# VH-VL binders against Lysosomal thioesterase PPT2 (PPT2): the designs that were tried, part 1

All scores and structures are predictions.

Target 1, 268 residues: Lysosomal thioesterase PPT2 (PPT2), of Homo sapiens (Human) (q9umr5)
Amino acid sequence: SYKPVIVVHGLFDSSYSFRHLLEYINETHPGTVVTVLDLFDGRESLRPLWEQVQGFREAVVPIMAKAPQGVHLICYSQGGLVCRALLSVMDDHNVDSFISLSSPQMGQYGDTDYLKWLFPTSMRSNLYRICYSPWGQEFSICNYWHDPHHDDLYLNASSFLALINGERDHPNATVWRKNFLRVGHLVLIGGPDDGVITPWQSSFFGFYDANETVLEMEEQLVYLRDSFGLKTLLARGAIVRCPMAGISHTAWHSNRTLYETCIEPWLS
Below, numbering starts at 1 at the first letter of every chain, in headers, positions and changes, except where a header shows other numbers; antibody chains aren't numbered by Kabat.
F, E and O stand for the ipSAE by ESMFold2-Fast, ESMFold2 and OpenDDE, each averaged over both directions (binder to target, target to binder). V2 = 0.75 x the mean of E and O + 0.25 x the DockQ between their complexes.
[cut] stands for letters that were removed.
Atom coordinates printed by the task and the answers are left out, and those that the model quotes come from them; centres of patches stay.

## First folded at step 1 (VH-VL)

Design a1 (framework fv_acimtamig)
Fold by ESMFold2-Fast, scan of step 1:
Structure a1 (fold): chain C 268 residues (1-268), chain A 123 residues (1-123), chain B 106 residues (1-106)
Amino acid sequence: as target 1 above (268 residues)
Amino acid sequence: QVQLVQSGAEVKKPGESLKVSCKASGYTFTSYYMHWVRQAPGQGLEWMGIINPSGGSTSYAQKFQGRVTMTRDTSTSTVYMELSSLRSEDTAVYYCARDLEYDFWSGYPLDYWGQGTLVTVSS
Amino acid sequence: SYVLTQPSSVSVAPGQTATISCGGHNIGSKSVHWYQQRPGQSPVLVIYDDSDRPSGIPERFSGSNSGNTATLTISGTQAMDEADYYCQVWDSSSYVFGGGTKLTVL
């Protein structure tokens, strides 16, 4: 029989977005129990990410407890960061495949309609003034805002991403790393035509340097220092990279070819 | 085994507010979305909105945005629909209906319906 | 906003096949559900996901969905099938119902 699948949605999103994904899973893996977690929907997706992690954790615990063979996570956009933290804070998770679907794993530095809706007069070059304030850190989007021209402010003010990436010290870092390393497979999905995640390589742990030149995962300090286990996972053969062109940000969960190529092989 | 039992009929005056309840039994209350659908006399079905009983998140049809509020009480397995600033055009039978989203891979059918609550708005 | 169009009424003689259409732009790419409502009663799901029958619904009921039209077909129509029939889809963030079709047998 197939392991259960837990789905975590993204910013301004809800379970509504995943009907096609559910259809694909049922076609290729009939009988799979799929739970789309419908917490922090719509406007509530703006709540601080640590608050969301706590709520999703409470929802996930009974599902994992009923599945001794393990579970799979499919985590879309902002939801991929929630799942990163879940894997770190849970010392008893039994996640086999963690499928990160176009998530800004190293952060976001790009102008999008979402940000313009929230902060109409802001440009990406000056959003650091809002996001790296205590007020700004009460919004999920600011929890993973990563301005490459103000790394000092990012490292000092980020209450979420800098901590889970091990870029700033935290008392629980060693335990979080140990917990994260329990994952069977880290499946990274993203692509150049996403149009929202900036740089798109953030979905693969790549990111801008101070000149806005993208450095890939293996050139990142967090990888080189193995801060939360990426180097260990890669050496173990547990990281899968599945880039695909031609897919916009809101289409990752509804593209059949993407599903068959990048997701289906990891749903045992 | 699944049952949705709604509160009784109400008569309201224009400008008043309405609150209808729907008590669920026979299944895990927090595992299924609940919808509210109304039907004016001699007219068709009109979707009003949806609530996730687990987190309490809601989404409303544009026509009712600003007038409708949906809530739930997990301790009594009950969902509520409140409609304010009532007009004579709000005279209708109001139904709660369960969504099969988590049981089905696509389509989101409404598999079980309450018995309906007749609300008459007149002066 | 998305709109589903149904004929207001369909009449058939007992034992004949009734066909009720539901028109919508590219509706074949959506999952269509059908509800039966007898006078004074709550709606009852008779077809879901285009063509599947819930437990307890007679084999006489079948559905199809392609292009811009979904169809509910009732073969060997009986007096008890006389009711209003509604099609329904989910579009974007909302549930959309057709206007309903009154099926008359006789």
Scores: ipSAE 0.000, ipTM 0.391, lowest interface PAE 17.8, mean pLDDT 88

Design a10 (framework fv_acimtamig)
Fold by ESMFold2-Fast, scan of step 1:
Structure a10 (fold): chain C 268 residues (1-268), chain A 126 residues (1-126), chain B 106 residues (1-106)
Amino acid sequence: as target 1 above (268 residues)
Amino acid sequence: QVQLVQSGAEVKKPGESLKVSCKASGYTFTSYYMHWVRQAPGQGLEWMGIINPSGGSTSYAQKFQGRVTMTRDTSTSTVYMELSSLRSEDTAVYYCARDYSGYDWGEEYYYGMDVWGQGTLVTVSS
Amino acid sequence: SYVLTQPSSVSVAPGQTATISCGGHNIGSKSVHWYQQRPGQSPVLVIYRDSNRPSGIPERFSGSNSGNTATLTISGTQAMDEADYYCQVWDSSTYVFGGGTKLTVL
C-alpha cells in the first residue's frame, strides 16, 4: 500500500531524533514501513560526506529492491546533502519523493556551535583557512562550507558540495545529472527561524553573493546552467517549496503542523 | 524525588486480561516517554512497547502487536499497560521505565531508561 | 530483527577485573546502554551512550563500543557487583536487549 520511507539524519544526530516523525507517519499512513538509518551517528557524522554516501548507499539498496513501486526519502539537515549525492551516484534508484528538511543545499556560511566545538577560536570569516585545506575536507561540516568571500577557494577545494552542485567539473557529472532527474518530487523545507542553517534560504538553493546579499535559486548559475537538473525539475512541476516560520533547527522532524503541511501530502 | 510506583501483584487465568498501572511523581509527566519491559522467571529483559504521555501515541514490539494496549491519564500522571488473551508464558515481572533523552548541540539523543518502577509480578496459571 | 549476544555467565574473584561483551552486527555505529539488575530488584542504568556513567555510579564501571562488540568493564570487582548485566540499543523502531550476563563474584 504505502511506499516505504527511508530517513537520513544530520550532524551529531541519531535515528532517535525521528521518533516524533515516526508517530506522525503511523497516524496518517498506518502500515508504512519506515527505516531510520543507524549509520554515522553522533561523532561519526563528522566523517567525510563521500564516505557517508557509500555507507548509506549500501543500506538503501536492499530496501529499494524490495519496493518496485518506489520509496520516499526524508533527509534532515546534513543528511539532505547525503541524499543529494546518493540520488546522483545510483543509476537505478526508485525514489518518488525526496523530502529535504532544512538542509544547506547551497552550503553553510555562519557561526554555529558545531563549528565552535571543532574549531573553538575560529570565526566564520577565517574558517576558510581550515576547511579548504586537505585536512579540513576530512570533516563533513567542511565539505559544505561555502564562504561567499572566497569563492575561488571553495570551487577549487570543496571535495563534495561544489561537485554535486555541478559548480566544478567532474567526469561523472552527466551521469549524476541523469540519475538525479529520475526523482519524482523534490520537496524543499526550511524557514527563517531555523537559527543554524545560514543563510536559511540555502535550504531552497538560495545563497549569498560576495556582498552577503541572498540570491534565490532562479538567479544561481547552478540553476541557469541546469548543472544537475534543477531547471528541468522545476519545468516539470517536480519542485515543491514549503517554507515555514517559527521552527528552530531541531524541530523540523517534531512539529505536527509542519508534518501535515509539508511532508504528509508527499507520502503516497 | 523522581519515582515510578506500580500496582500490586496479580494472579490470572489463561484467556483473561491484565492491566498494570504506573504512577509517576517528581517530574513533568508529559515530558518523558514511558517504556514497558517484562521479565519471565529466570529470563532476560524483553521490551514490550513505549507510550508518549503527552499525545498518547504508542509503539509496540512486533511480538505483542494485537495483544498489548498502552494508555495514560494525564490528570493522575499514570500510564497503563493492558495485555489480553493471557497464556502461562505471560507469567513475568512487568516494569515501567522512563525514557531518558538529552540534548547536545540542540540534537536529541537517547540515553537509556533512567528510572524504573518496582515491578509487578503477574502469575498466569490454569 | 536485530540481535544482541551476551555470554550467559562470567565469574571473577573479588578485586579482579570483569569484562562483559555484547555482540551485534555493526554495533559500533549504535549507542549502547548497560543495566545492572541485582536479585529481586529493578534494573539500574550503569552506562549510557557507550561509555558515560550516570551520577552515583562508581568510577570502576566503564564501557567501550567498536566494530561488532561493545564491552562493559568492572575493575576492582566487589561482592555487591554480583548481578545480571544487560546491554541495550535502539534499532530502527524497536529497543533491543541482550540476553543478559550473570556476574558471579567468588
Scores: ipSAE 0.000, ipTM 0.511, lowest interface PAE 14.0, mean pLDDT 89

Design a11 (framework fv_acimtamig)
Fold by ESMFold2-Fast, scan of step 1:
Structure a11 (fold): chain C 268 residues (1-268), chain A 122 residues (1-122), chain B 106 residues (1-106)
Amino acid sequence: as target 1 above (268 residues)
Amino acid sequence: QVQLVQSGAEVKKPGESLKVSCKASGYTFTDYFMHWVRQAPGQGLEWMGIINPSGGSTSYAQKFQGRVTMTRDTSTSTVYMELSSLRSEDTAVYYCATEYGSGWSDYYFDYWGQGTLVTVSS
Amino acid sequence: SYVLTQPSSVSVAPGQTATISCGGHNIGRKSVHWYQQRPGQSPVLVIYYDSDRPSGIPERFSGSNSGNTATLTISGTQAMDEADYYCQVWDSSSHVFGGGTKLTVL
């Protein structure tokens, strides 16, 4: 029998987006119990990420309790950040594979089509004025807005990502690190043709420096300091990197080759 | 279940302004973006813009920027599209349409209004 | 500006397979959606995300998308399939429609 799979969707999204993913899992791992969580759909995905973490936590607890062998998480886009926090705040999670499907793990800095509907008059260079206010931090997208030209403001104002990445100190940091390190595998997926996640290397814990040059995970302070366990996981052989070109942001959960190459091997 | 009902046909003169309404029912109005698409007689579909019914934020196709304004009224689940400085080439059927369940960069239009014919003539 | 190219018309006999192409630079890296429009009616979504069918659309409708060409395929074409067909993608800051293909079943 296969471990249950829990799916967490992204910004302005819903469980309906995962039809193809469910078909692929059923073909390769028949009998797998897949739960796509119907929480924070559509507009509700704009609610603060800590609020979403609380709601998703309540939903995953009974699923994990029924699966003594463990569970797998597949977390898409913004949902990958929710799953990052779940793994840190849950003292007894039993997650084997955490599959992060094109999620902005180091944050977002780009004039993506998604942001134009929320802030149509603002270029990426000016969004820090809104996002790094108390009002802005009531919106999920601002919780992971990471302006590399105002990194000090990001570190000070981010109520979510800077904390969960250990980029700013928190009383619970040691416990969060211990909890996160219980994960069996961290599977990172993303690619240059995503078109939304900017820089796309954010899905692999890479990010812009102040000159907008991308520095990869191993050059990040969070990795070097092992702030939440990335260096320890890499040393265990528990981090899997699976980049793929040619896939747009909304196609990660519906591409068969991507599924067979990057996801299927981790669904024991 | 899902219904988009648009206002009736209109005849306008060049230089006037047009305001078309689209009333949504059968779903949570603030959960899905609303688009406006037009079609000139015998021509193809042309996207005009999008509105987020929740916050009221909008984005318009560059061709219509400065002439089009989209608004909504959450109490009546209604979206409005205003087009100013009308020209004869603005004669078209104007559609409102929703997207559903896709991510926000690769929208598809799953429910359409019945269309509003607008004729602009002297 | 991104451009989608469709043939202006396609003709097939009843029961034959119709194929409608949609050409665009690296379109295989985008998600393509297809709409059917009968005269005097609103467009109807027939394929989304390259190959997925909405509820109520017959399984004889299928789609594919690779390289520079997306294709809508209608097997066992029926008279009721006569319509204009439009492909559509999101590009950067706008939705782009193809020029439309008139399918004639004779």
Scores: ipSAE 0.000, ipTM 0.407, lowest interface PAE 15.2, mean pLDDT 88

Design a2 (framework fv_acimtamig)
Fold by ESMFold2-Fast, scan of step 1:
Structure a2 (fold): chain C 268 residues (1-268), chain A 122 residues (1-122), chain B 106 residues (1-106)
Amino acid sequence: as target 1 above (268 residues)
Amino acid sequence: QVQLVQSGAEVKKPGESLKVSCKASGYTFTDYYMHWVRQAPGQGLEWMGIINPSGGSTSYAQKFQGRVTMTRDTSTSTVYMELSSLRSEDTAVYYCARGEWELPYDEYFDYWGQGTLVTVSS
Amino acid sequence: SYVLTQPSSVSVAPGQTATISCGGHNIGSKSVHWYQQRPGQSPVLVIYYDSDRPSGIPERFSGSNSGNTATLTISGTQAMDEADYYCQVWDSSTYVFGGGTKLTVL
């Protein structure tokens, strides 16, 4: 029998967005119990990410308890950051495959329609003024705003991403690393035609330097210092990279070829 | 089982310093941070500060900054709280308490030491 | 500095429901933890993160938190529940306790 799958949605999203993903899983792994969590839907996805982590934690505990052989996580966009934090705060999780669908793992620095809807007169170069305030950190999207031109403000003010990535010190960092390292496989998915995640390499732990030149995961200080276990996971052979061109941000969970290539192989 | 055992009661004179110990057992010492909380006679609980036993990093309440020092010894699973320049208003029961968490920095105190009564009088 | 306000005392008859409030500006956006302290004893955690119960705490203890008030509710109150109760939050890098509420069961 197949391990249960837990799905965590993204910004301004809900469980309804995963209809096609559920169809694909049912076709290739019939009998799989898939739970798409109906928490922080729509506008509630703007709530601070630590609040979302707490709510999702409460929802996944009984699911994991009923599956002693393990579970898989499929986490889309912003949901991938929720899942990263979840794996760090749970000292008893039994996650086998953590499948991250186009999630801004190193942060976001791009002018997208979602940001323009929330802050219509703001440019990406000026969002640091809002996001790195206490008020701004009450919005999920600001929790992973990573302005490469104001890295000092990001490191000091980010209440979520800088802490989860081990870019700023935290008393719980050692425990978070140990918990995260319990994961069986870290499956990273993303691509150049996403159109929302900027830079798209953020889905693979790459990010801009101060000159907006993308440095890949192996050049990041968080990797080199092994701050939360990326270097250890890569050495174990536990990191899977699956980039795919031609897929827009809202299509990662509804593309059959993507599913067959990047997701299906990791659902045991 | 988790236990936090504190050092015994002390009597101090104004201007002296105190050093209270808290020995942890029943869990991995470096996986949880430790807090110090005091309670003056007939008064409420007052947070003093926090220490991460793994790295030794500390953070103190502003009221005690400059007077309090928290340290740990990983070989004995013990945390220490030292308070200098004692005044009569420092008379209190001093507790160590283990921080448990779901959100960063937002900890609750799931296990408490038995308390150490410190009396400061001339 | 952030301040938590609790009533100094609350009295209930045995078997009745006791409610203990904890007031704070926009406290509903924070997580509230509750401790029980009997005279001469260390505090004991009874509720964490607004409404969760530690192992060993009876189901008659519950919590809620919204707006400017968090509430600890004890249904079917027993003599053994007589104690001081403290609410606690984390705010701006510090841990803040309420002044405490003495619950009397008579």
Scores: ipSAE 0.000, ipTM 0.400, lowest interface PAE 16.5, mean pLDDT 89

Design a3 (framework fv_acimtamig)
Fold by ESMFold2-Fast, scan of step 1:
Structure a3 (fold): chain C 268 residues (1-268), chain A 123 residues (1-123), chain B 106 residues (1-106)
Amino acid sequence: as target 1 above (268 residues)
Amino acid sequence: QVQLVQSGAEVKKPGESLKVSCKASGYTFTSYYMHWVRQAPGQGLEWMGIINPYGGSTSYAQKFQGRVTMTRDTSTSTVYMELSSLRSEDTAVYYCARDQGYSYGFEDAFDIWGQGTLVTVSS
Amino acid sequence: SYVLTQPSSVSVAPGQTATISCGGHNIGSYSVHWYQQRPGQSPVLVIYEDSDRPSGIPERFSGSNSGNTATLTISGTQAMDEADYYCQVWDSSSVVFGGGTKLTVL
């Protein structure tokens, strides 16, 4: 029998977005119990990420408890960051495959319609003034705003991403690293035609330096220091990179070729 | 096809409580949020709150906070709205309405409405 | 709290264009939905997300939304269009309805 699959949606999203993904899983792995978590839907996805982590944690505990053989996570966009934190804060998670669908794992630094809706007169170059305030940190999108020109402010003000990436010290960092390292496989999916995640390499733990040159995962300080276990996972053979061109941000969960190539092999 | 069927009309006295049911059919009950909206005689539409049938989470309009409770039963695909400490001003038609889902970026419109439940509060 | 303002009534002759306004501060940044309610009946969604029509709603119904005013337009108005019309937005985890406009055709 197949391990249960738990799906976590993204910004301004809901469970309805995954109907094609569920069809694909049913076709290739019939009988799989798939739970799409319908929490923090639509505008509630703007709530602070730590609040969302708490709510999703309460929802996943009974699912994991009933599956002693393990579960798989499929986490889309902002949901991939929620899943990153779940894997760190849960002392007893039994996640086998963590499949991250185009999630800004190193953060976001790009103009999007969502940011323009919230902050219509702001450009990516000045959004740091709002996001790195206490008020701004009450919005999920600001929790992973990563301005490469104000890295000092990001490190001091980020209440979420800088902490889970081990870029700023936290009392629980050692325990979070130990918990995260229990994951069986970290499957990273993303691509250059996404159009929302900026830089798109953020989905693979790459990111801009101060000159807006993208440095890949292996050049990141968090990897080199092994702050939360990326270097250890890579050495173990547990990191899978699956980039695909031609896929827009809202299509990652509804493209059959992507599913067959990047997701299906990791659903045992 | 897709339908919301509400319980029948009720007559209540001030101080009593009301419980209206709304049974969904023709779609996956847990995939859509459900709203409760009321309309006093000759007045406009007034939003009372929303429930997520999947987890049972709720959010209520400030005016009804402390008096309203929304629940659901997934085995019967039914949502409930309970209103306590009834007053004559609570005389209204009470509707359940389905949120059609979420368009990319925002919560959406109410595409399917129940037939309404007339509640009369009189002494 | 956010407020939507509609005229109490609008009158139009058969075959003419009816225009119903919905005023709100910076309403052009919201998604506006419109409902039609005939006497003794449940509301019916006629326009969603500013300008989209549900399946089964006649093409003579259209919507627009910019600045501080959203508008429902009914071209070639017919007797059967006589009803109350409500605009609606979602504001900060709360649903806001306009006060409603009675459309009279005659």
Scores: ipSAE 0.000, ipTM 0.412, lowest interface PAE 15.0, mean pLDDT 88

